# Ledger of designs, part 4: VHH binders against q04fp6

Target 1, 166 residues: q04fp6
Amino acid sequence: MKELRIGRVINTHGIAGELKIDFNTDFPEQRFAKNSELLIAGEKLVVQSSRPFKQFWLVKFSDHENINLVEKYKGEDIFINERKEPRLSEGEFLVSQIIGLKVIDEKGNSIGEIADSFHTGANDVWTIKKSNGKEILIPYIDQVVKKVDLQTSTVTIELLEGLDED
Below, E stands for the ipSAE of ESMFold2; O stands for the ipSAE of OpenDDE; V2 stands for 0.75 times the mean of E and O plus 0.25 times the DockQ between their complexes.

## First folded at step 1 (VHH)

Design l02 (framework vhh_lunsekimig_d3; at its last look DockQ between E and O 0.05; V2 from the best seeds 0.00; counts 0 for: pae O 12.0 > 2, unsure alone 57.4 < 65, grease 24.5 > 24.2, placed apart)
Fold by ESMFold2, look of step 2:
Structure l02 (fold): chain B 166 residues (1-166), chain A 123 residues (1-123)
Amino acid sequence: as target 1 above (166 residues)
Amino acid sequence: EVQLVESGGGVVQPGGSLRLSCAASGSIFSINALYWYRQAAGIERELIASITSGGSTNYVDSVKGRFTISRDNSENTMYLQMNSLRAEDTGLYYCAKVRTLYGFSGTYRYDYWGQGTLVTVSS
């Protein structure tokens, strides 16, 4: 079995056994979910609870109820066994799933193709490449993105005033 | 394995300029937006600028008009031109690629970033 690195313990947090994790995975909620088995310092540990904390994740392991049991993990990399792609909730997509989808309006008119994405601090933004080679930006919010249909490889949007400019 | 390497940091006087580089290996540049983050002591990493594969840019207010992000896909390199530097720009600067999960609430998730390059703005 292959091991996949998903982060590193950077410090303890509090006295009750929480560890602060600098994670390197798109899927921290799933990877650090309760009952997940993680590999740290050659030891298999089972997650009892976890929560986000700023840009880190805080993780507490079963049978590791105080700081004295977990200080030894500071600086250690965290691994899991290789897995099939993570489970995605409704409305969650990998960037690879959305690049190349056809963009249509609610009337079915072609607008363009999704070329890229980025975030602005407030929400994710998708770049649409139009047939004339120009690009427009749309925010990924419910008011604008109405449907993502992977079966037909289409995204339905409502063009708001100003989104079709530039 | 994907690798991001920042360079171009250093010590500069207030009002000065620096140009940061981020060299990438693998397929990161061809299909992804790229990001610059900075981290001051005691503060979490903050997003400061982004650029899409198609060249669209965005900046936070604190750097808008002073910093310019650019990319050269043939060299697999992203740049951050920093002008009119201020003491508050001091920090460790990272380039990053984020594997975005749309519909993920309340957080941004990182897939890859480098070790950072230090920028110090002091007299």
Scores: ipSAE 0.000, ipTM 0.226, lowest interface PAE 11.2, mean pLDDT 76
Fold by ESMFold2-Fast, scan of step 1:
Structure l02 (fold): chain B 166 residues (1-166), chain A 123 residues (1-123)
Amino acid sequence: as target 1 above (166 residues)
Amino acid sequence: EVQLVESGGGVVQPGGSLRLSCAASGSIFSINALYWYRQAAGIERELIASITSGGSTNYVDSVKGRFTISRDNSENTMYLQMNSLRAEDTGLYYCAKVRTLYGFSGTYRYDYWGQGTLVTVSS
C-alpha cells in the first residue's frame, strides 16, 4: 500500500484534543476535511474538525476530545492512502489560474489582463496590465471583483473611484 | 507533496558573497509566491525578500542593493544572491512558499516552510 506523508504532529494545542500539524500538502483544506481518514502511528483516525492556524493546521479527531487522548501522537508523521489528487471545488481557484485572464467591467468593456497577485498588509491585491502598458492595483474584495470565470478566461470587476492609475 | 529544501549556506568573511537556493518538490511546478526569511539567535523570523508568481520583488531596507531574489519556475527553484555580507546577516535562512486559494467560503493562505540553511559571517 502506498502511503503518502502529508504532515507531522509537532504538538498538542489546548486541552480539547486538537493537534498542531506541520503539513506538506498543496491541499490541506481537502486532506484535513471532516470525515477524512488519516494514518498516525499505524492507527486510522477520522477527522472531526480542522482549521488553519498560523503556518500550521489544527486537527481534531473523532473520539479524541481531550489532550490526554492525543498526547501519544506528538512527534508522529501523518499519512494518507490516496491515489488521486484532490480537485478544486466549484467556485475555487488558485492564483496561478488567474494570471493572464482577461479583465472586463460589468458592461463588457475591456480593461486589461491579470498580471500578478500579491499579499500586502491585511489584503490580497491583483495587478491588471492595461493595453497602454499601465497597471491598475485592485483589492480582492466583493465590491471590486464580481466574477471569476475560468471557462471563459474572464474576470469581471467594478472599478471604484481612486483605483485607476491616471 | 510539497517540500522546500534550502542550500548554499556556509561560513564567509565580511564583504563576501553567498548564493542560497530553495528547491521545491511536489505536484505544483509553478509557485504562487516565494519568500526568504531570516532568523537570528533570540529574534523572531523576519521577512527579507519576496517574489510573486508574476515576478514582482520586494526587499527589507537592510538588504536593498545587497541582496537579489530570483526564481526559475521551470526548475521549481528560488535563489537569494547575497553580496557585501555583514556580521549582522548571520542567521538561519528559510524559504517559504505561499499558496492562496480563493473561494466563496473565503480566502485561504497556506505557508510551506523549509528547514533552513545557516549563514555565518565571521571575522
Scores: ipSAE 0.146, ipTM 0.501, lowest interface PAE 3.8, mean pLDDT 81
Fold by OpenDDE, look of step 2:
Structure l02 (fold): chain B 166 residues (1-166), chain A 123 residues (1-123)
Amino acid sequence: as target 1 above (166 residues)
Amino acid sequence: EVQLVESGGGVVQPGGSLRLSCAASGSIFSINALYWYRQAAGIERELIASITSGGSTNYVDSVKGRFTISRDNSENTMYLQMNSLRAEDTGLYYCAKVRTLYGFSGTYRYDYWGQGTLVTVSS
């Protein structure tokens, strides 16, 4: 059982207990569906209602129908139990699947390993812990990530202009 | 067409601070994420920080705790507050914008770059 970060509470919205959420998931409609269980600040909260709001989502939780009850969640990250992950499309991966994968170049040279993943809204950004101990960010795009092989636990990448190659 | 213009670079001593700005202009696209890159002499460009449209941030380890990326969507401007600067932070700093278009064939992504602003950290 692993917890997956799916967003962050930016602020409260209104006085009825709605939270403005910057989501870090490709499935916000599913993640913030009514009766969904989320983890915020170590507490399990159940979604009462939700709606898109510009680039954000507004979410109201059961038993939290007042701004005073949700102020404490400002700035907190939102997590889910990964067991409840919806079906992934081709080319999509769970954080638990990609964390720790070996990163190599197209020639087979070792670069490092995947240390973290973050959704930017357009693409995921992966953190690579390089062999020299340095951490770098790469976008999960076809131009950079050429192959993900879960059987061999290997990610093949091509570092392009704009990415650290050393 | 989208244009990005970086500013705020300069010469500072180690331990000093700088605040970079990236002003964006253009039309008819969705801004999902913004990035800061840097390029030291003789080294390839490095992605160092990202911020989502909503303000969620991510950093490379070397700048964590020292740099803060932020954005003002109303002004179409992104910032990089750089504290506790080190010699190894010297380089040309670029901002990049990611545009996403959802079309019939799926998602399309485009990156736009500025010309960069020079940061020099030396005693």
Scores: ipSAE 0.006, ipTM 0.200, lowest interface PAE 12.0, mean pLDDT 82
ESMFold2 (binder alone), look of step 2: mean pLDDT 74; pTM 0.729

Design l03 (framework vhh_lunsekimig_d3)
Fold by ESMFold2-Fast, scan of step 1:
Structure l03 (fold): chain B 166 residues (1-166), chain A 122 residues (1-122)
Amino acid sequence: as target 1 above (166 residues)
Amino acid sequence: EVQLVESGGGVVQPGGSLRLSCAASGFTFRSYALYWYRQAAGIERELIASITSGGSTNYVDSVKGRFTISRDNSENTMYLQMNSLRAEDTGLYYCAAGKTFYLGRSYSYDYWGQGTLVTVSS
């Protein structure tokens, strides 16, 4: 069993026990998912919740719900047991692969470009920035995202009623 | 017959520079997205830079402004220019090539190199 470093605690965030992580993993949503076991300063910690925040990831651990309990981890590296390594599943993408992709509909009409990605619980959500500066949020589900083509930098989608309201 | 071969690794002092090359053969290089991954001892393998067939680039934040990915389709070669190297940049550097993802989920890196070692040492 070997430990793999997936990031570093650079600071606390707020007062409720969140730590700000500078991560070096392609799989932050999987690594920092609820119930994941991480190692910091020789302690095994279980993730209670996590979320993306700017270029960082915010992580809160079970039984560490106050800033005073987590301040000691500032500057520490974060490790995982390599035997728990997740694999990218069919249709999973690295965030770096999807940001900037051109979005078209099934008829070839231009909609915009992928500007961001985040998780809402059930689905990943992708943000599309239109040429007029407005954004639409689409869920990464089969009814909406029809094809992702990395070599042509193109995503083909079907806009369902209610997804392009703004 | 398909191969990706990395070269250009070596030992360098902090603040130094290295240029990695990834030479490809046996497939239509120009139509693939290309990637640089690295793995240091005890650190998970991470994607550090990518370039699409159309030339769009992406970088992990820790290397932005220091590393530059590029491709030469006429020579079937991808490069990684590494400047202002730090001790934490030490590791094995791998190139990879992947084509497309379609509706549904698909993990597809069609081709991988064997890696080249970069050591940043005082």
Scores: ipSAE 0.000, ipTM 0.131, lowest interface PAE 14.0, mean pLDDT 77

Design l04 (framework vhh_lunsekimig_d3)
Fold by ESMFold2-Fast, scan of step 1:
Parts: C-alpha cells; sequence; structure tokens
Structure l04 (fold): chain B 166 residues (1-166), chain A 122 residues (1-122)
C-alpha cells in the first residue's frame, strides 16, 4: 500500500530507547499514540509511549528499550499506511495543505499568501500575509473563501467590507 | 497527557484589572493555537480571545480594546490581561488548546482547563 511520511528521526534521546522525531503531521498525538503501528527503515514498529519535547516528539517503541537498539533509525523517515489517513470531506483541509497557498481575489489580483489558521467559534480564521508584510484575517466561510485549488496552489477569496466581522 | 491549568481569577471592582494565566504541561506549546473561553451563569460557554502559533490574535467585540491575549512559549504559558472590567465580565474563564488543523464538522482534538472564577462586583 502507499505509505505516508509523517516525520523523520533526527536523533536518539537519552539511553532508554527514545527517538527524537521532527514530525510533519497535524496529528502527532494521534499518530504517535500507544499501540500505533509505524514503518521505519522497512520495519513495522509499535509505539510503547510518546510525548512532546520542545518542537519535537519523543517516541519509544515496544521491544526497543535501549539506545543501542535504536541508533540504526537515526536519519530514517517514518511512515504510516496511507489507508489510515483520515478521509477529508469537501471543504476540509489540513492546515499543512493551505499554508503557503497564493491568495487572489475574484478578479485575479494577488493579495498575499496563507500564513496561519486557527479556530474561533464555529468558523476557522485564516491569516493572509501580504507582500508588504501586513496581515489580514479572513473567516473560512463560503461568502469569503470561494475556491481552494491545491493543484494550482491558489485560494480565491472575495474581500467583503466587513472582514473584521467574525 | 496534556494538562491546562488556569490561575489569576478573583474578585475585583468595576474598572479594575486582572491577569489570567494558563500553564500547559505535556505539550509542545508553540505548535498550537490557544483560546480563552468564558461561561457566565445561565449562558453557554463563549470564545472571547484566541492567539495562533504565529502570534495573530482575535477577540470577541465585547472585549476588544480591554483584553489582551499573549503567550510565552518558553514558559508554556498563555495570558489574558483584562482591563476596564465590567459586571458582565463575571464568569468562569477557561483556556483551551486546538491543533492547527481545520476539519469542518469533524471531531476536534481539544484540551480544556478546570477554569478560574472572575467576579466583578462593587
Amino acid sequence: as target 1 above (166 residues)
Amino acid sequence: EVQLVESGGGVVQPGGSLRLSCAASGSIFSYYALYWYRQAAGIERELIASISSGGSTNYVDSVKGRFTISRDNSENTMYLQMNSLRAEDTGLYYCARYKLTWYGGTVKYDYWGQGTLVTVSS
């Protein structure tokens, strides 16, 4: 099956078999939860425990309880079976998919790029960074976000008079 | 795993100030957007302020210009500075953490604190 990369082992941590992971998943707590099956260097490994650490995730695998058993994984990518990736409905996006997308208005004028997304009330808010360094906040609603095109890396929006009204 | 603990609530007179803190443990604090919610007696819980991982802020209209949300990622702490307090600001204040992932209509992975009580009375 197709495997989805969720991170990379950048180092070991301590002597008890923990690996330091630079993750690229929006769901590290779920992906690295106890009993999760991950693929590293062609081996299927089961998570025994995991925890956040600074900007990284520390993961310990069952039967790998010493640094000598896990040194070989340093520099390896971490994969999951793609069939376990959540299916997204129309209009649902991972934040990792939208950060960096170019934003244009309905006339084709360039506005900026998506820089952040956060939850507020019933609607998410997307941050757009303009070329002049200024930011605008838009609600992720049908009246404002008209199209998200991941193939062309473009978001089309309608700038309403009341964009400060969320 | 992840714990959020609010502190700083108390009794204050109208026009006074309070600073709330939300301390997180078991979490990579800088990765997440963070939120303050308020629940007044007989009213459902309302989002009043948010701060993204990048520092962008948002406020409900009733607190704009009076409340300031901030974060200190090195201390794993989020703050809410409350100035010019009014009787209607009385309530239980909660902090919450959400992943930087949008899933409309799906299960949200969130964590809540126990709440800290703010009473504005003469």
Scores: ipSAE 0.005, ipTM 0.140, lowest interface PAE 10.8, mean pLDDT 76

Design l05 (framework vhh_lunsekimig_d3)
Fold by ESMFold2-Fast, scan of step 1:
Structure l05 (fold): chain B 166 residues (1-166), chain A 123 residues (1-123)
Amino acid sequence: as target 1 above (166 residues)
Amino acid sequence: EVQLVESGGGVVQPGGSLRLSCAASGFTFSSYALYWYRQAAGIERELIASIYSGGSTNYVDSVKGRFTISRDNSENTMYLQMNSLRAEDTGLYYCAAPRGYSLFKLSPYFDYWGQGTLVTVSS
């Protein structure tokens, strides 16, 4: 199936279009983030805003600005299309987003590009491929990875002792 | 290095109270959901309480209204206030934190566990 249940609408909240959600996802902050697409009662709805509230999550959808527009969703299950990717938190990236990014040091010198990533017991590890074909392995930690800029396709790193071959 | 250290367990009579603490280090505490699990005799380890980065909480039905999970991001500590304790609450209590997202998938998993703290409810 293409749809994954992430919660249920248990009530409306106030008069401005907020729905009170009993959620069953480990990522409520990401699943209910602004611009997320959710499926309720066969309709695709885009999140305008959301916030935690006691044991629940309050969600307001674009173009659903008052209680009369959202009462029909009370009691309905909430789904996402399982092929859609959740919104990532700051510092979290999909493998597809980081492979091919240009790697520079803090002075702007080119080091190489991200060629691969894999998970170890301690940290995620990124493989940087240099122009000469050699590879450097770096841990995804604050001491090494200083900035990831997807708009410029660039990662800024600080190489620690033992990470560069020479 | 990520560490989770539980404390606060002990022996208490039915109807009593205990407060468990989980001190965390080695990760950005405020950004993670945190969990209390319980391992009772004859029962698989079960999730009993959750607290998300924004402060919302969830509880298994058997403890709802009796237990309260909370967090102090300034002290990197999570708590479980246990009131009206019952004999069936006896068990090892563990705090848990996900490693975060793997670059290979978006699902969290619990690979950071404390050593557990024993709670015994008996008269």
Scores: ipSAE 0.000, ipTM 0.133, lowest interface PAE 13.2, mean pLDDT 76

Design l06 (framework vhh_lunsekimig_d3)
Fold by ESMFold2-Fast, scan of step 1:
Structure l06 (fold): chain B 166 residues (1-166), chain A 123 residues (1-123)
Amino acid sequence: as target 1 above (166 residues)
Amino acid sequence: EVQLVESGGGVVQPGGSLRLSCAASGFTFSSYALYWYRQAAGIERELIASITSGGSTNYVDSVKGRFTISRDNSENTMYLQMNSLRAEDTGLYYCAKSPWEYLRKLGSEFDYWGQGTLVTVSS
């Protein structure tokens, strides 16, 4: 059985069976969605409800309606038995879809190609390898990335002054 | 089915070198970020090195300048070249892949795969 670690139970929350989760996933709303199956301490548990809470996520499991039933999970890591790719929204892309795309400006001038991507707490950052061999980092935000066209393998950007410097 | 198989561990003296391999199958290898973790006896598992699908690398401070992570997309294999090994590098080394094709620096979601490969550094 393949397992993916998505968080750790930090504490209980209140008396109605909620657990406070310190999560390590980019998609907590999907991972802790109602009816999701999670593995804690070797037990399969089904999510009844969940919600964000400060820097944490609160999760309540079916048939675990009070604090006495869930206190045993404190300190345990949370896994899922199978890896499920996240639901992609409009404007979201897999790294495999964007690496190698040609980058042009709004006038059609060639800038380079997408060489890498990494996520920050605020937004994704894409690395462009320019024609001269230098690299620049651009934030994936509407002000900079204007269009991603997978049919033509092209990304159109508005290169703000200063982003194209060594 | 996704599979990651670690190899290359062994016993070496301090100052020695080892190269670990992680052979992958069951997914589009070139599309995913890949990681090396290690766990010493009684110590929490820690992220040692990472490499993104585009080839960008990152290292924990204790191994910077001594370890090099690399990938060969044509062979579906990731490597960890370990030089100037120290007694404190002793542990089980695991490879892992991102669950999806995005990388997040802190608290990254990841899969644990395989039994790992043992590295022992002793005089």
Scores: ipSAE 0.000, ipTM 0.137, lowest interface PAE 12.8, mean pLDDT 76

Design l07 (framework vhh_lunsekimig_d3; at its last look DockQ between E and O 0.05; V2 from the best seeds 0.00; counts 0 for: pae E 14.0 > 2, grease 28.4 > 24.2, SAP .752 > .668, placed apart)
Fold by ESMFold2, look of step 2:
Structure l07 (fold): chain B 166 residues (1-166), chain A 123 residues (1-123)
Amino acid sequence: as target 1 above (166 residues)
Amino acid sequence: EVQLVESGGGVVQPGGSLRLSCAASGSIFSIYALYWYRQAAGIERELIASITRGGSTNYVDSVKGRFTISRDNSENTMYLQMNSLRAEDTGLYYCAAEVYRGIWSGYKAMDYWGQGTLVTVSS
């Protein structure tokens, strides 16, 4: 098994080639991003644009500019066939880039090292392992993460009340 | 890269139990979540249970109370304890891993799949 199902086409939307997707992935923004290559009915299609719509995702494919070109996909499953790392946008990092970065506060005090990263639906959360073995969680948002400096392997954060606890 | 190997499938009677295993190897520290999916004959592959690195679990309603997902950190193995099995639980069971990438205001993820293990519930 080499393919991952990420949704199903439930209908067309409008006349300009959008398909309404009942998605089965926690990562629809990434999976349906522009230039993603998807498989539908054995055909490789490239995403031109996508957007959320109610509980669904609307996806338009390159070279499929009107409803007549996409009606055949109704009821079909959508797959990806990718074993490589996702394409990164500005402000995105690979897990390998951030694991092990030294975490400091804005005064330069050592807090710990990044041990893990995960997503909560609203933002990435980074796990910081302190020297005493305890871990704290920080959200990857502007209010908390002030600078990521890959050259010096450091992350500067502003600790919020209660983050630096057991 | 993460590699996943399922085991523990087989044939059982209705009401019986099975314990599935998913052994993970490779870059296991990059794994945020592990999942069990199943695919029954004529039915779309569905997510049935998940467990995060931190131990948080989720289940689809059809298995809640009957299936238990667990994770052995020292053995890099995820388990699915399947109790009170029914004929409709018959299918190919896959484990999958979500490798997390830290990103601004979102995430990037790669999904890895095992080969599947067959569970048959029949009399």
Scores: ipSAE 0.000, ipTM 0.112, lowest interface PAE 14.0, mean pLDDT 74
Fold by ESMFold2-Fast, scan of step 1:
Structure l07 (fold): chain B 166 residues (1-166), chain A 123 residues (1-123)
Amino acid sequence: as target 1 above (166 residues)
Amino acid sequence: EVQLVESGGGVVQPGGSLRLSCAASGSIFSIYALYWYRQAAGIERELIASITRGGSTNYVDSVKGRFTISRDNSENTMYLQMNSLRAEDTGLYYCAAEVYRGIWSGYKAMDYWGQGTLVTVSS
């Protein structure tokens, strides 16, 4: 199998080695994250930094510090190469770890259980299934998700106005 | 575990039409960007069409106006409607998907590939 094509280099940007990418992925933040390994024109390149820019993504690769080193990549397709098992950092969870966790508020009252998880452009969203069968969608942000405790299978949240039924 | 299964390939005469489908199944997941790749004899595999979860599409120039990619998120399927088929469209067609299986701030999407379906355009 070939690796996925996640974008195309449409131009250089500035003089410090940034490339302007027209991307074909729903996860540009993850695909172009620091230390990601990508393939361009058969060459393995490691991302040093990246950032969003208008409808594009700007990417700078390690050891490619100026425009003259990256001009050769104009018009080339970009493929992902990294397929290693993901390593979890603090605050990162696999969907399989969070589905079924009991959800409580900060006073210990039961709200429901985690039923699903999906990604939006800004935040991950968790679906909570209440005992009455209704669902609440919450963003995975510090203002809402206060604690995730896998040992006790419990998530503590603070519901903001508008996230639950009146 | 997530699997992608292509269907709809076959033999068709020039000017004919075919509709390919790609269905995703398996454990808990959400599908995001979906892709159709084509592998022709003696030619490296190329991306011919893609569609994001939100519906933004991309096509290689040689198929613009003839092929249409679409998706049904409720069924976890995507389609490739191929019209005005030419001999140069002959090849193995693979679907590929970005599948969110959940790590939150790191590598969120895993990539899955189908096994391919053969499209032959010949008289």
Scores: ipSAE 0.350, ipTM 0.728, lowest interface PAE 2.4, mean pLDDT 82
Fold by OpenDDE, look of step 2:
Parts: structure tokens; C-alpha cells; sequence
Structure l07 (fold): chain B 166 residues (1-166), chain A 123 residues (1-123)
């Protein structure tokens, strides 16, 4: 079984067993849906309820309805079975698919590699680690990301004037 | 934001024991996990042990059964008890802290590092 890391427990929230989760997935509403099974600290936990909370998600797990029962999960990574991945639409990619992809411009010049991805209210944002060690954030929009080729492990982008500069 | 200071390194004979300490200060409440790294001469730095905020521990295979990572929250100090030390354990040992930055990343380097403490295992 291939496990995919989809988040991390930041802290507990309240005393009813809710966990505040920072997530790295394009489908948090699906990943944290009721009855979803997650792996935390080697334990299989079933989501009882979840809700967005600012940039985080609050998740409550079955049989863990007390803060004392979930304290041990603080700082733990959250995993799923990759086989249970939601269906992807055209132009959608799993975080595991895009991390490490080489980033080039339209002329073929190397820019860096994809280091991270996170979801915002409007668009996904990718972190590019440039060859000089600096990181830049780019929105996953047609204007910026021109091509994603998983076969060649390459992302072609066009940096906009308003984006981070060297 | 977070300061880490290692101590406890020294010279020991094979089979001996050492206890390293890592004193944390600053915004320690933002730390997800603490880590022990080590770097031997001519070798890349390697992760050897970790402890999460919740207290879960993890070890690299080469130190399992010999090293124990622990934390005293009242003193804001992390420890590495090293038993049955071997020559190959020689190196500079670093304490590192992973801090939440408001964005998710499992592929970034540790946020804060100590200066390191030298452990020498020699007969």
C-alpha cells in the first residue's frame, strides 16, 4: 500500500477532540469528509466531522471526542491510501505528481523544480525552488502554467511581471 | 524566532554512553517537532531521531535500540540518550526544529538549527 501524506496536525482545537490540520491536498473537502479513513501516527482514524477553519481544517475523529484522546496526534503527519484518491479532472494533479517536477520557461531554460503545492480560496499555488536556492510562488493558472508533462517530468511556465522576481 | 543550543558532546570509548541536550528558546510553541541530526566527516548530514509535539518518536535503523530521544517540556529541553556507542557514531550532532510557517511543506529543510555538539567515539 502506497501512503500519501496529505497534511499535518498543527494542534488541538477546543476540548471536544477536534484537531487543527494543515493540509497539502487539492481536495480537502473530500479527504476530510465524514467516514474518510486517515492514518495518523500509525493509527487508522475515521473522520466523524470536519469543517474549514481559516486556512486550516478542523477534523474530529470517531471515538476521539475528547482533547485528552487526541493530544498525542499533535505534530503528526496525516496519510491516506493513495488508491483511494479522488478522480482527477483535466488539468488536475496530485501533489505527489507535481512535487519534484522540473520547471522550465517556454524557451526551455531551467528555472527550478516544484517544491510544494497548496490550495487557496481561488487557485492552487505552487512553490518553485529555483537553482539559486530561492523560492517563488506561482499560481496554477493558464496564464502562468503553460504545460504540465508528467511523462517528461517537466512543467513549462511563463513568469508574470507581477510575480516574484530574482 | 527559535534558538537551539546543543550540549553534552565529548569523547567516549566504544560501548560507552553520552546524553546530549538541546535547549530550545523563543517561539517554542510553534514547533511541530524536534530532530537530531549528525554529520560525520566526509559524509552528508543525516537524520537520526525525531520527536513530535505529541511525543511520538522515530529513529533511523542504525541507532534503534541504542539511542533514545526524549523531551522535557518544563525545561524546554530535548535529550538524546546514546548507549552502546560505536566508532561510526562519531560526528557533529545537531538539534533542529520544524516550525509551522502558515503553509504546508514536507519537503523543506528544518527551520532552525543549533550550532552542534561534537561526539567522538574512540578507543
Amino acid sequence: as target 1 above (166 residues)
Amino acid sequence: EVQLVESGGGVVQPGGSLRLSCAASGSIFSIYALYWYRQAAGIERELIASITRGGSTNYVDSVKGRFTISRDNSENTMYLQMNSLRAEDTGLYYCAAEVYRGIWSGYKAMDYWGQGTLVTVSS
Scores: ipSAE 0.094, ipTM 0.554, lowest interface PAE 2.9, mean pLDDT 86
ESMFold2 (binder alone), look of step 2: mean pLDDT 78; pTM 0.765

Design l08 (framework vhh_lunsekimig_d3)
Fold by ESMFold2-Fast, scan of step 1:
Structure l08 (fold): chain B 166 residues (1-166), chain A 123 residues (1-123)
Amino acid sequence: as target 1 above (166 residues)
Amino acid sequence: EVQLVESGGGVVQPGGSLRLSCAASGFTFSKYALYWYRQAAGIERELIASITSGGSTNYVDSVKGRFTISRDNSENTMYLQMNSLRAEDTGLYYCATVRVYSSGFYEKYFDYWGQGTLVTVSS
């Protein structure tokens, strides 16, 4: 997918163009940083300033300096394009980039496709939905994940004995 | 357990050089990006350099052309070569690594930090 949802506009805040956001990201300072480009209701908006406010984040966009210009965004979801952050590039993957990638073994045999990714300790863990409908968890380590090719939408793995056992 | 251990800090005169090292353990080093942060007295910790698993680098403007970040996957070690040091480069230097989990409607991150190594640039 082209866009990732990072929050929702739940209300305006004050009269100077601030929007109150219920965010779905653990790094709101990075996502709502000054000069970040966000997508709301199909429009590209550039962050002028932002700050934490209780359990929410307040965001003000460039050229949106009063409440009348921003009321139309109430209830809208906030998205970012599926771009790598400058410091999160080669070898680092957002879950949205890897979900749906075809998984093959080193012989070219189809194993399944990536269904999810999560952090449970030192390494990331990726979930593969096998062709038989079962899920298998693999660690993102050199012994298992050999190649990730986003251009061909393919992940090559070496399936170690015991990965689908208790 | 993720563990990052910095070394190589010290006292140096302006114009001098230092090489910092960050020894990593507890994760598959070659698969993840790594970062150097600097904490100066009275100033919030800032990202000064990054290196991806593929070797792509990025620097904050104040250190571009003077600092070089590199990694050695065979030794599980990241380096920061610091040249033409200035008094304003004084601070605690931390190495860090980040795990990002992002889905269609949720993002999480986990960060891991070393203990820091002190760099003092003074006459």
Scores: ipSAE 0.011, ipTM 0.390, lowest interface PAE 8.9, mean pLDDT 82

Design l09 (framework vhh_lunsekimig_d3)
Fold by ESMFold2-Fast, scan of step 1:
Structure l09 (fold): chain B 166 residues (1-166), chain A 123 residues (1-123)
Amino acid sequence: as target 1 above (166 residues)
Amino acid sequence: EVQLVESGGGVVQPGGSLRLSCAASGFTFSSYALYWYRQAAGIERELIASITSGGSTNYVDSVKGRFTISRDNSENTMYLQMNSLRAEDTGLYYCAAETYDLFGWSEDAYDYWGQGTLVTVSS
């Protein structure tokens, strides 16, 4: 679990529980959207509403309906949990199974070896490290990954146009 | 069924330009905020640009002034115009549509993801 700082509470705003945030995120509208869960002073808070205000963002949390309930957050940093819990995609392998597998093309030419794997929504992406140290990213889809052979420690791929061209 | 289909990626030299497209179907496109993410080798996936249903845009600092996000609600398509491309821009580019859970990691926040389109900037 990694906590990312997205802002700081610089003051309360009005009497209805709004906090004035000096934000350091490029995506305040998304980060402070309704139902977002934020961390302030180690407490998880759910956004009820938010809006831009001058150079700041105003945020109101569920169950924090007046100024007396939010004064304690003044001066605190705001964090989000960067979750590393992606959705599993169909046909996914464990990272431990594929790291180090030799990658060849459909003609038997050596391309490199699998260096990493991560999940992206509905797809896996595999990182191939070439002998020259360059890396290429391939999506784990039938059009690209043709065969995974754990017994011979090889993966056969078809490089799509644009994946490994200068 | 909800679908997002990215296109427009390719190989380009530094300083070049590409326009990515994200064609959407299966949901009320005009009602949702839409996003471009990218995944670079050895780096966590990064949200790089957003456009709200009302047309407001936002960008990470590394692409501000070089990339432009736009949408065409009549065609159910979102675009990313990429100018002055750098080697650091190399990666898989994904489009995504907003959900009601916008907290935390972007993958957990969005119900709708495309397959991605690969952008390679090399000489």
Scores: ipSAE 0.000, ipTM 0.094, lowest interface PAE 19.5, mean pLDDT 74

